VH-VL binders against Cytosine-containing mismatch-binding protein 1 (cmb1). Designs and how they scored, part 22

Target 1, 199 residues: Cytosine-containing mismatch-binding protein 1 (cmb1), of Schizosaccharomyces pombe (q10241)
Amino acid sequence: MVFAIRIRQFHTTLVSAEKNGLQKLIPPRLKTIWNQMLVETKGAGNGPERFEMIRQKYKALTADEIQKYKNKLQEQFDAEKKRFMETLRSFTPTEIDSENRRRSKEAHSTGSRYYRLRHPDVPKKPSSAFILFYKELRNNPKLRQELGIPEAISTLVEETQNASKAWKELAEDKKKPFIDKSKALKEQYDKFMKEAGFR
Short names: E, the ipSAE of ESMFold2; O, the ipSAE of OpenDDE; V2, 0.75 times the mean of E and O plus 0.25 times the DockQ between their complexes.

## First folded at step 19 (VH-VL; framework fv_denrakibart)

Design e1 (from v2 with light chain Y31W; at its last look DockQ between E and O 0.01; V2 from the best seeds 0.00; counts 0 for: pae E 13.4 > 2, placed apart)
Fold by OpenDDE, look of step 19:
Structure e1 (fold): chain C 199 residues (1-199), chain A 119 residues (1-119), chain B 113 residues (1-113)
Amino acid sequence: as target 1 above (199 residues)
Amino acid sequence: EVQLVQSGAEVKKPGESLKISCKGSGYSFTSYWIGWVRQMPGKGLEWMGIIDPYDSYTRYSPSFQGQVTISADKSISTAYLQWSSLKASDTAMYYCARFGSKWSYFDYWGQGTLVTVSS
Amino acid sequence: DIVMTQSPDSLAVSLGERATINCKSSRSVLWRDKNQNYLAWYQQKPGQPPKLLIYYASTLESGVPDRFSGSGSGTDFTLTISSLQAEDVAVYYCQQYYSTPLTFGQGTKVEIK
């Protein structure tokens, strides 16, 4: 009995620690030289003097020095990105999806932005038939003309609305290729997920 | 017209101090950096340092760091190059030149100041 | 430091003929982000200060005759005088301003043959 409790506690603590890791996981961002200088000078005080110091330092940079800074920042970003991806790999796609749902719900309630996590080894979810249709509309002027959709749309919202309307009004025989393609992509996706042990 | 006018030729002895000047005109003096370039007799050009007259930011070539002082008085649109103690090896033509942009090429040059240091 | 090496040290060319001066940098002076070579060419006549001819390797300075041209990228650059004139007798210098310290080539003396 005691051995079973220890395994459960270890599993719960590991799961809890792992869950905590995923909740704090944020995609890395490439820093600017200015941002880097701000970080580097954090101990030197705050206020106008600090900014002036940074400004002078930045002003003094040669092309070579700027390039060196950029290279360093890129290397750091790449390293962080690698760690980020490795961390993501330690979680299952299901766990990541669960976290994304949590983040989404929280973001909705608070009005904040959230970063959606994606398992690095999991392919993108297959496009729906509508999305495939919409992509085709964007790349096929003839199709647009055939469907009576204006070429020059001022906003993305209008474009999406027009596409949605066109899709709804589209004959079933014309929808079929997109539906079939979407199904095929989904089958491939599901097969991959199964074979990879993600499902 | 953009002009850089330097002070006249100097004849000095070793150990003496010297300050030569470069006056800019025909442009916003604080909008461009000024550099100093040395040319020893019969030799090539050597960059010594630069100054931003706007805030007197200065940067030197490592070879000239601590050997000379570059300064500017923006009120009279003048840059300076000075020695605390001259050496015979300081005998050269000295040019001030305007940077076309920050850390860039020299688009305008002074006429040069000949400095002769002899015992 | 980036070392600038010119070749030849001296060049004798007949009037009306092409003069070519080469400049090599020990390290690339191409800033890829801007796709610009931080290289300039100067002309110095006897008893005169240097005069800017070309900047960013190939841009001709205002007022400079079009017989002057600059080419090259990275580490290898060339100044060309398409038709040498009597007034072109001078020492020519390349200069990099990609990195500190700013450095010049040793100069190339151009004479009339």
Scores: ipSAE 0.708, ipTM 0.914, lowest interface PAE 0.6, mean pLDDT 91
Fold by ESMFold2, look of step 19:
Structure e1 (fold): chain C 199 residues (1-199), chain A 119 residues (1-119), chain B 113 residues (1-113)
Amino acid sequence: as target 1 above (199 residues)
Amino acid sequence: EVQLVQSGAEVKKPGESLKISCKGSGYSFTSYWIGWVRQMPGKGLEWMGIIDPYDSYTRYSPSFQGQVTISADKSISTAYLQWSSLKASDTAMYYCARFGSKWSYFDYWGQGTLVTVSS
Amino acid sequence: DIVMTQSPDSLAVSLGERATINCKSSRSVLWRDKNQNYLAWYQQKPGQPPKLLIYYASTLESGVPDRFSGSGSGTDFTLTISSLQAEDVAVYYCQQYYSTPLTFGQGTKVEIK
């Protein structure tokens, strides 16, 4: 018992020390030509002067120079993306989910956005019954007409509100096809995750 | 503050591919659908399709289904209109436009991208 | 498809006079449960993109002069410019957003007489 406690505490400490890199990990983004020129001219004068130099250089770019920038930026992005994916693969899906929850909580308290991480080898979870219903509404004009919803696509906010209201009012026997499909998809997903060793 | 900035004019030959862009700024990009509208020279407006940048769900006008691809990259707040093989009849002005906050009228429009397809 | 038909195709109006543009849909664009007409009007000046004037048939978009008004219901709609100004020279389009495909009228060119 004493043995087990010491071993467990040691393993917990070691795992915690290995997670520091995950907290700072941010998905790479393809840089713009303007942003690359900003980096290339760092220190080439005061801020206003540098921006004017960049503006003139950007205006003077030939088609060949634009293509050269695009190729360089793409190569840099591909290399950064490869390293980013390799780093993510060194963590478990549970560790990544925990970090995402930490980021979400911090973003909520500061009113900021955060970068959500996804393990490259884990497929997305299957849709809930409501999400399946929502997708059906988008693709089934007859169902929309039966529910008194116009055929045209509304904004995301309004469409979500219409779908939520319709789902709440839908009779249980009408919900059942979506509930059953969601259960079947989840069973398939859980089987895949266990066979792949992710759970 | 809402702005939709489109890529510059294009001159192409029949059979070539093309991808034009529409970058949204000054609003939450994934909260509003983006539509594409064609205006042939001297003609009226024709809706081509729309995309929800949140999950890339798309709807096409039947006239354009299979003729173009609408896509978006929400990480850079940009929507795209793409042809795999341009035709001379694709010569037109192409606008992107944002849906209004509640419904599918277009409250903000891009400046347009002139696409000229000729031998 | 809901076909939108505008009349007239072109219209010449003296400065300060009333301009009236009609738009007819092949099917109702009224959402009866909400009592709302899903119709918009756009203005397109030469060399510019379209600009939203009116939505829900009669609601004026912010920043649009109050000389513009919309009326009608169901299948018959009207855009009215109560006192035409020089800056109102443009092509005007109606558009339904009741169902996909979203469709526009063919346009009405308004000119100064």
Scores: ipSAE 0.000, ipTM 0.456, lowest interface PAE 13.4, mean pLDDT 83
ESMFold2 (binder alone), look of step 19: mean pLDDT 94; pTM 0.952

Design e2 (from v1 with heavy chain F99Y; at its last look DockQ between E and O 0.02; V2 from the best seeds 0.00; counts 0 for: pae E 14.6 > 2, placed apart)
Fold by OpenDDE, look of step 19:
Structure e2 (fold): chain C 199 residues (1-199), chain A 119 residues (1-119), chain B 113 residues (1-113)
Amino acid sequence: as target 1 above (199 residues)
Amino acid sequence: EVQLVQSGAEVKKPGESLKISCKGSGYSFTSYWIGWVRQMPGKGLEWMGIIDPYDSYTRYSPSFQGQVTISADKSISTAYLQWSSLKASDTAMYYCARYGERWSYFDYWGQGTLVTVSS
Amino acid sequence: DIVMTQSPDSLAVSLGERATINCKSSRSVLYRDKNQNYLAWYQQKPGQPPKLLIYYASTLESGVPDRFSGSGSGTDFTLTISSLQAEDVAVYYCQQYYSTPLTFGQGTKVEIK
């Protein structure tokens, strides 16, 4: 009986440590030369002195040196990205989704922005029938015209609203192709998820 | 009109010091970098270094690092090239030139200063 | 250092004919972010300072006759005089300003045949 409890505690501690890793996981960002210099000069002073130092350093850079600097930053970003992706692979899609829900809830409560994590080996969720319709509307002027939707809409919000209205008013026979396509995509997605062992 | 006017020709002996000048006019002197270019007799052009008159930032060609000093006095819109100890091999035409933009081409040139170093 | 090599060393061309000077850099002088070649061309007449003709490989300096043109990208560049005039007798230099030290070609002497 005692040996079974220790294995559960190790699994819970490993799961807890692993959960802690996911909570802190932030996608890497490509740094600018300026941003990098800001980081490098944190100990050199504050405010105007720091900016002047960075200005002088940047001033000294030729095109070649700037390019080399950018290449280095890109390499660093790529390395970080690789590590980030590898870390994500160590988690199940379910765990990642759970974390995303947590992050979303927290962001909603605090008004902060959050980054949604995606498992690198999991395909994008299939588009709904409406989304497929909306994509078609954006790319098919004839369809827009047929549905009486203006070609030029001033805002994305208005465009989305018009699309939503059009979708609601669309005859079922006209919806069917989008519904069928969405269903097929979902089936493919589910099959993949099952075969890959993610579900 | 943008002009760079250099000091006159110099005849010196080996071991002597020399400072030649380049005065800019017709533009904001502190807004453009100044470079120095050497041309040995019958030879091509060699970039020596640059100065930003605004803050006296300087950068030299490795070939000229420690061999010459580039400076500027922004109060009189003048850049300088100086030697602490001349060599016969320093015999050349020296041009100051304005950079069209930072780390770029030379859009305006001085008339040149001939420096002759002979025993 | 980026080495600039011009060809030919000397060129004799008849009046009114096309003159072509080539310049090769040992490394690319193309700044990709701006899609600009950091290359300039200068004309130097006897007893005179160099005069800027072309910058960023193909941009003609103000006041320079349109018979002058620059072309090329990366490592290979060309200065063309479409119709050689008597006043065009000079030494021509290419120059890179992509990296330090700034370097010039060895020069090409253009003469009238």
Scores: ipSAE 0.653, ipTM 0.882, lowest interface PAE 0.6, mean pLDDT 91
Fold by ESMFold2, look of step 19:
Structure e2 (fold): chain C 199 residues (1-199), chain A 119 residues (1-119), chain B 113 residues (1-113)
Amino acid sequence: as target 1 above (199 residues)
Amino acid sequence: EVQLVQSGAEVKKPGESLKISCKGSGYSFTSYWIGWVRQMPGKGLEWMGIIDPYDSYTRYSPSFQGQVTISADKSISTAYLQWSSLKASDTAMYYCARYGERWSYFDYWGQGTLVTVSS
Amino acid sequence: DIVMTQSPDSLAVSLGERATINCKSSRSVLYRDKNQNYLAWYQQKPGQPPKLLIYYASTLESGVPDRFSGSGSGTDFTLTISSLQAEDVAVYYCQQYYSTPLTFGQGTKVEIK
């Protein structure tokens, strides 16, 4: 319950503190069972001995125990995500954009990666024509057959490469429906953003 | 025409509860945030907080956190400002106003509700 | 919090003459990525609610007479009434919407000299 206590205290601090709370805010991630075991065994042995202990405990988990871990990790993630979204709503889109710019500038100057924040009330950008095509490929077996795309695609990388190749080779008149749809979605998005006051 | 029509003036005693209303018409009520602004007699304007009527997301100015409750009933296009226990220092004019953009300026204002709290 | 400070507190101007109201924010309200100043001006006539005049520092709201104009950037802003009319007797407020809490200036009362 330590992390739940920290999150409650963290939110209380954010209400009382200045803008520094936004600067520290990081999107939650679903923990792996390994990461959870690492937390649970902190202070046991030195590094190599500790990691081997965790490895052996992981191998010994029953299917029932694995499912129990997964359920608890999902529950924790859902709670953390709810609090994270609530915290983000307390800032303006301008404040969040400014923080993202600060993070990007610092990350670029140090060669680091950064966690980009998105205001929960601002809708996602509309899909590009290629992304619409990619979605259609995934959902349309006949289209895949027509374009000669293998049914036994095993990895996301391979799937993306096949889609990209198919898109580049697609005739312009066959691209047009996706281009037109993407443009229409962008027009709807721009209209919504203006009417909702995000423009 | 966009209109925000507020409930009438109130005369109350310290310790009493009060809920004042702001009814929006002439636009899609759930598409715009509503804010509340206090103006004490002879004084300037103070932002109190906001509500998104779509999902009742609410945010308060630190000066008013815990002092009032902002709510909305989207089925009747109405926002509310509520006190559980009024103080004499709550004597003021209270405006509701529509945000032109989220977290922005106020493009339309209600006529105001005068709340007087005295023994 | 961004503190908004107006000057003067009151101003007396002859009919048809220029009135200038200043507003200073304790921190920049310019969003440089979009080159937009998140600053609005309101007019409040006696016994009336506030009315929006200007947003984004210089954009005139529909239906507002063109004798009103706004200028400035960053931390320093002005509202100008080029030729004061009798109906312009009011208190004028600036407001920032760059960050929460949203804050107003203390107001500037404009009167006929």
Scores: ipSAE 0.000, ipTM 0.496, lowest interface PAE 14.6, mean pLDDT 84
ESMFold2 (binder alone), look of step 19: mean pLDDT 94; pTM 0.955

Design e3 (from v1 with heavy chain S104T; at its last look DockQ between E and O 0.51; V2 from the best seeds 0.00; counts 0 for: pae E 4.5 > 2)
Fold by OpenDDE, look of step 19:
Structure e3 (fold): chain C 199 residues (1-199), chain A 119 residues (1-119), chain B 113 residues (1-113)
Amino acid sequence: as target 1 above (199 residues)
Amino acid sequence: EVQLVQSGAEVKKPGESLKISCKGSGYSFTSYWIGWVRQMPGKGLEWMGIIDPYDSYTRYSPSFQGQVTISADKSISTAYLQWSSLKASDTAMYYCARFGERWTYFDYWGQGTLVTVSS
Amino acid sequence: DIVMTQSPDSLAVSLGERATINCKSSRSVLYRDKNQNYLAWYQQKPGQPPKLLIYYASTLESGVPDRFSGSGSGTDFTLTISSLQAEDVAVYYCQQYYSTPLTFGQGTKVEIK
């Protein structure tokens, strides 16, 4: 009986430690030269002195030096991204989804922004029939004309609204190709998820 | 019209100090960098250094670092090149030139200052 | 340092004929982010300062005759005079301003044949 409790505690502590890792996981961002210099000069003095130092350093940079700096920042970003992706792979899609839900709730309660995590080996969720229709509308002027949708819309919001209206008013026989395609994509997605052991 | 006017020819002896000048006109002097270029007799062009007249920020070619001093007086739209101790090997034509932007090409040139250093 | 090498050292061309000068950099002077080559061409006549002809490898400076043209990218560049005129007798220099120190080619003397 005692051996079973220890394995559960180790699993709970590992799961808890792993859960803690996921909660702190933030996608890396490519830093600018200026941002990098700010970090590098944190110990150099107060705000104005630091800014002047950075200004002088930046002013002296040639194209070659700027390029070298950018390359270095890119390399760092790529390395961080790799680590980030590897860390994500250590979690199941379900765990990641759970974390996303947690983050979402927290963000709503605090008004903060959150980054949605995605498992690197999980394909994108299949597009809904409406999204497929909307994509087609954007790329097919003839379809737009047939549906009486203007070619040039002033805002993305208006475009989306028009598309939504058009979709609602669209005959079922015209919807069917999009519905069928969406269904097929979903089936493929589900099959993949099952075969990959994610579900 | 943009003009860079340099000081006249100089004849000096080894060990003497020298300061030559380049006066800019026809443009905002503090808005453009000024560079110095050496041309030894019968030879090509060598970049020496550059200065931002706005704040006197200066960069030198490694070959000329510590050998010369580049300065500017923005109040009179003038850049300077100076030696503390001339050598015979300093005999050359010296050109000031304007950069259109940082680390760009030379769009306007002075007429040159001939410096002759002989015993 | 980026070394600039011109070829030939001297060129004799008949009036009205095409003159071609090559310039090679030991490293690329292409700034990819801007897709610009940091290369300039200058003309220096005897007893005169250099005069800017071309910048960013192919942009003609204002007031320069259109018989002058620049081409190339990366490490290999060319200055072309489509029809040589008597007033074009000079030494021509390429210059990179991609990195410090700024460096010039050794010059190409253009003469009339």
Scores: ipSAE 0.283, ipTM 0.689, lowest interface PAE 1.6, mean pLDDT 89
Fold by ESMFold2, look of step 19:
Structure e3 (fold): chain C 199 residues (1-199), chain A 119 residues (1-119), chain B 113 residues (1-113)
Amino acid sequence: as target 1 above (199 residues)
Amino acid sequence: EVQLVQSGAEVKKPGESLKISCKGSGYSFTSYWIGWVRQMPGKGLEWMGIIDPYDSYTRYSPSFQGQVTISADKSISTAYLQWSSLKASDTAMYYCARFGERWTYFDYWGQGTLVTVSS
Amino acid sequence: DIVMTQSPDSLAVSLGERATINCKSSRSVLYRDKNQNYLAWYQQKPGQPPKLLIYYASTLESGVPDRFSGSGSGTDFTLTISSLQAEDVAVYYCQQYYSTPLTFGQGTKVEIK
């Protein structure tokens, strides 16, 4: 058996000049066995003969060898993730946010993508009233039926559009539980951020 | 009907060469790996090696590496097991068998080829 | 290498009674990604090639009578013949396909008592 692989589908890493380590910091990713084999065959070139070599090596893997690869890759990922989190904790949330803004601006100007960083100890921003409604809608078929929303055959774009329309048309007294919940979550978040010195 | 038909019994002397065959029929020959299994008289089963007839990918059990050659001719749906110089200890029944999946169980077996090596 | 050890080496069972064959691997043959045990059972009748009975430890091959069943996981496996018939006189082998070299148990000869 031969697996066809398109190397052009690999992700491009956006890199900038390193000043304090934060600018080059990239979230670790769990490698696939194929990606590990690419690393192991580096220097053999990037032509069809290298990919055929990898296909033959992959084809030769028994279940035991696959398991060994997966265990080792997971161990490496866990170690990299630990170090990554330690590095992030050495910066303030403000510094990380500033770096994210720099990455976003650079990505916009170059047409590239970027890896957003999140401080490990900062809680996620609270959901807006609409996002709370959207989450309830996705987990409540009765509510979907009451609001006349089609079954989940839709794309993500169509799903969001349907939810947005339903939200705009929802009676104010039906919006209020979501608005109140969002407001309460925001107040708790702001209090935590101030007390922790993140803002 | 899936069938693996092996060449007939062989009586040989030490030092002679031998090539036995295994012809597959009733299925897409290049879609399945073929393995070779030895059974010495009164003994159990030993995996010798495999071949993927599609591209002639071959792998041997460490015990048989360098002792035999496994090959295939996909144009006639036939796999081969070959010795360049037989030993008396090669006296055994030799089976070809089809893998159900790569590196798995053997779902169909040939009838066996008895090889006798004696002076 | 994964060593496959069967017990007993031979077994005499009265017609119609249950026959139980054990197979132990020196290492786990459970492929956790698929939650499958890479273990097969074969029957070899006198003068015949082996015949596949069970694969993935418990899946019965097409055409095999349902009196045959396989069980177990990890390192310990069992082939059971619920009601032994005369045609079940054979040598039975377990085989692991979790790692190379592919290895077989030493065989268990089943006879009628």
Scores: ipSAE 0.249, ipTM 0.720, lowest interface PAE 4.5, mean pLDDT 86
ESMFold2 (binder alone), look of step 19: mean pLDDT 94; pTM 0.958

## First folded at step 21 (VH-VL; framework fv_denrakibart)

Design va (from v1 with heavy chain S31D; at its last look DockQ between E and O 0.01; V2 from the best seeds 0.00; counts 0 for: pae E 14.4 > 2, placed apart)
Fold by OpenDDE, look of step 21:
Structure va (fold): chain C 199 residues (1-199), chain A 119 residues (1-119), chain B 113 residues (1-113)
Amino acid sequence: as target 1 above (199 residues)
Amino acid sequence: EVQLVQSGAEVKKPGESLKISCKGSGYSFTDYWIGWVRQMPGKGLEWMGIIDPYDSYTRYSPSFQGQVTISADKSISTAYLQWSSLKASDTAMYYCARFGERWSYFDYWGQGTLVTVSS
Amino acid sequence: DIVMTQSPDSLAVSLGERATINCKSSRSVLYRDKNQNYLAWYQQKPGQPPKLLIYYASTLESGVPDRFSGSGSGTDFTLTISSLQAEDVAVYYCQQYYSTPLTFGQGTKVEIK
């Protein structure tokens, strides 16, 4: 009588981390006293009356009371930040990236701004060669002069456009240092990701 | 020139009511808070409370809360300190003073009002 | 409440000599965001109201002689009269305005020796 030991395959139902958590995840912001008072006075009346009430409350605050209020707000922010980071850590970098792609698409469709999430334990993605060049361009007036880029650029958009043009026109030998640096950074990043088990 | 002029000395009996005044001049009365300070005979200075003449916002020292009433009439640039029922212990010099800034120092003072409460 | 304690209670100084009055607060009156100490000094002559001398611990009020100076931070403050004059005979008070209730020191009587 061969007792067939039925090895019960304990299917560890990996509790699918509720995908719903990432979609609602917003980075916390440090609130001002004024913002906090706005929240606290919600429902207390119409706009102008409410503002006047807040104004009166605010003017009544001593330095000590202001400081206490700020401290409380900071503590709340820190607590929220901690929770936020812990929540992020419960997701894989891949999941976070997927959510970021979703958010990006939605933002583009609606014209809204979106918050990009970052896994707290994952380093920043390495800068592209162009970004490295652009950073150098911003910090190196000599390079700007050499490339014929005016110092007084009125807008960030114009600056970026000028940098892009300059990059495209840049000789390959001049691009090489930035390309090599970007590659090296990428290799380091990939190595880290692999070693950390994120990939 | 900034001036605070207080009402004259008062002699009262216990149980009587009293209202003393402080008139500001030489500045925009509604732009500065007015505080009241008590000085008992031979003693130090005690902050009683403040008023914002602009909207009559008031705040009292806990020691004086419910003991006195501070008010203001901005139309005549005057602040008031009043008692509903005086006590012998209310005998003191009372000063009004202007706040240099909100919740700050007193940059200008009235000449003081002596209040004597005796049976 | 922030308790303000002055020392000494009385001081006798010779004409032309330095007078030093100390004031200690039971809690810091430094507002960090502005890096300002919410402390004032007053002079009260007999039969007169107090007169502002110094605010924010070290700022001299307009019209006050430069022989008066304030120093200190946090909880410990000092009023200095570099060269005592006859007209400086008075009671001096420190006051904090960092927290309510506003509180004064008990006063320091300065006399000529």
Scores: ipSAE 0.700, ipTM 0.911, lowest interface PAE 0.6, mean pLDDT 91
Fold by ESMFold2, look of step 21:
Parts: C-alpha cells; structure tokens; sequence
Structure va (fold): chain C 199 residues (1-199), chain A 119 residues (1-119), chain B 113 residues (1-113)
C-alpha cells in the first residue's frame, strides 16, 4: 500500500513536471544589440528618455565593443538553441504534437500567435511537385527568364500566382522531374517515419 | 522621413580591406530591401546587389559576385558593403538605396560614400 | 542581361524649351499580366545622389515637378521635360527592374544651351 502510493506519486509528479516544461518551451531568438539594450535599460526611464539613453550608449560603443556584443549574443543564442534542441529530443513526437494542439487552442481563444515546436529528429514533410518547382523558380534566374517571369513582382501573392500559371502551362515532360522527385521524397519520408517508429 | 545615411569617404591602398555602412531611419528597416550601386568616376550607375535585412537573404549582380560581401545588422538598422582586398579599379562612389517594392526601382538613396584606392 | 541604351549621350537645350531623352531596352520590360512597364527614370544633379523621378514608365514620383513626364512601352521609352529650367541640369538615367541583374542606361547629360 505504502509502496504503491509512492510509485503513483513519483510517476504522477514526473509526468506533470515534463508537461509543464514542454508548455513553457519557446524557440530561442537571436537577440539584436538594440533588444539587448532595451533589456539592460528596463526601468531606467520612460520611453523617450530610455530611447535617448540607448542611442547615447550605442554611440559610445567602439567598433570592437559592437563586435564583442554581436559575438556574445551569437554565443548565447547557440547555447540556448542547443539546450532547446536537447529538451525537445526528450519528448516524443506525439507529446510535441499534443503540446502544439494545446498552443493552437489557446492562441485561437486569445487571438494571438503561437510557437509551433518541431521534434529535431523528425524530418520536414516532403514538398509537393509544385512547391519544388516554386523553389526552383525562386533560386533560378535563368528559368524565370525562360518562363517570362519578371524579377520585380511586388507581392508574395503575385509571385505565387505567376508560379501557379507557369506550372499549369508547363509541358508535361518539364513537370515530370518535379513530380518524380516529390514522389521519391514522399516514399523516403514514409519509410523513415515507419522505421523510426514515428508513425 | 526616410533617410539613408552612409559612412564617410575612404582613402585606401590596393590590397586593404574595407567595410562601408548605410544606416536607415524613418521607416521599418526590415520591411524594405537595401541595394548597393556603384558609380565609377565619370561613368554611369551599376547595380551591385541587394539584401533583405529581415533574414539577410542576398542577391548579387553576376559582375560583383565573389568580389564584395553585402550584409546587414538589423539591430542597428544598418547595411554594409565589404571588400576583402581592394583594387585601384574599385575607386568609385558607392550608394545604398532602398527598393520601393520587392525587386523594384530605388525610391530613396543614401548620400554616397567615395572610396579612393591608390598607392 | 537586359541592356538599356539611352540617346542622346548629351543634350543642350535652351531654357524653357522641350528636352527629350530616349531609352531602349534590349528585351521587353512589359509585364503583360499587369500591363506594367518595369522602367524607372532617375535624375542625378551635380554632386548629388540619384533621385527617383518616374516609375512604371509613366508614374510621377511624389514631389517631382509635372514638367517631367514618361511615356513608351515594351522596349522604347521617353523622358520629356516640357519646359527646361535651370535646376534641371543633371544626368538622367533609365533603369529596368523587370529581371536580374537590374540595369541602368548609360545616362544622358542635360545642359543649358
């Protein structure tokens, strides 16, 4: 009875602590010098005086001090990212998916954005044939010129519309490399997910 | 009031490195791409490349690919143009300019940075 | 590369008279889906950076005097100064932004007389 009680309490406490740790987990961001100075001057004055103090402090930095800031912020980010990835690896993909659903529900009720988590060892979903074509268009100026797509498209909507029109009009033999690659990526993804026990 | 303020004139010798700057103000720096344009003495305008300060995505003119490095530090709203080894033929005025739209015309220009490379 | 060729290389015009600068692209810069010509004109006064005058071939930038106008389509474009003023002494450049690399014309120097 006593032994059984301790086992249940230990197991319950461990599960609760792990869930709470995942609920707080947010991807790290590379801080800017400006953001760092905002943190360092918290409570130093109202907005206008605080911004003027930050400007003065920044003007006082030598080029070497600016570089020291950048290096330190990068090192902190790299360390935070390493710890973040290690923490994510301690959870299963299903636990991470469950937390993402919880975050999505909370974001919906508050009208806010949420940070979606990705297990480090689960590969990204494979791209469709159209997405592979779109990526090629973005990275291949010669292909854009051959297809008559101007570089000066003003919006992402226009960019996508032009890619969609070009894809629709593309000859089937020109589509086939993208279709074949997409299919191969999907098959590799499905095989990996099954062999790794993620599916 | 949109402004692009460039670093001051530079006098250098061949083989030296150089990094010049372009600081944007009066707008959301990461919402607009910054381009670099060269003007050699007595010559016209040449596009060198462009950077999206949001994520540091860059594109270079083929003529300048591998010759210069374009970068940005969005924390201080500043874009950079850098040479690892200057040549006398790099003597020119260098402008930064902001796209009005993605991959577009340049709606605002910096005052220019004169770079002189001679022995 | 789309080559932009301006004519003339230099132009002397009396005060108050019309100045006409031509710009020809080696390929069309007309984006037919939007019926927009991806061409801009810049003015560079002595000792100053370039300044945007016109974009989309004919749209006048805010604050530019209405004596400036742009016309043309496809491969042939014109900048017109209807009544030249002393402050219009400058080098004028056309620029295409249809495709990479972005390219400028060689410039047209406008002088009085």
Amino acid sequence: as target 1 above (199 residues)
Amino acid sequence: EVQLVQSGAEVKKPGESLKISCKGSGYSFTDYWIGWVRQMPGKGLEWMGIIDPYDSYTRYSPSFQGQVTISADKSISTAYLQWSSLKASDTAMYYCARFGERWSYFDYWGQGTLVTVSS
Amino acid sequence: DIVMTQSPDSLAVSLGERATINCKSSRSVLYRDKNQNYLAWYQQKPGQPPKLLIYYASTLESGVPDRFSGSGSGTDFTLTISSLQAEDVAVYYCQQYYSTPLTFGQGTKVEIK
Scores: ipSAE 0.000, ipTM 0.455, lowest interface PAE 14.4, mean pLDDT 84
ESMFold2 (binder alone), look of step 21: mean pLDDT 94; pTM 0.956

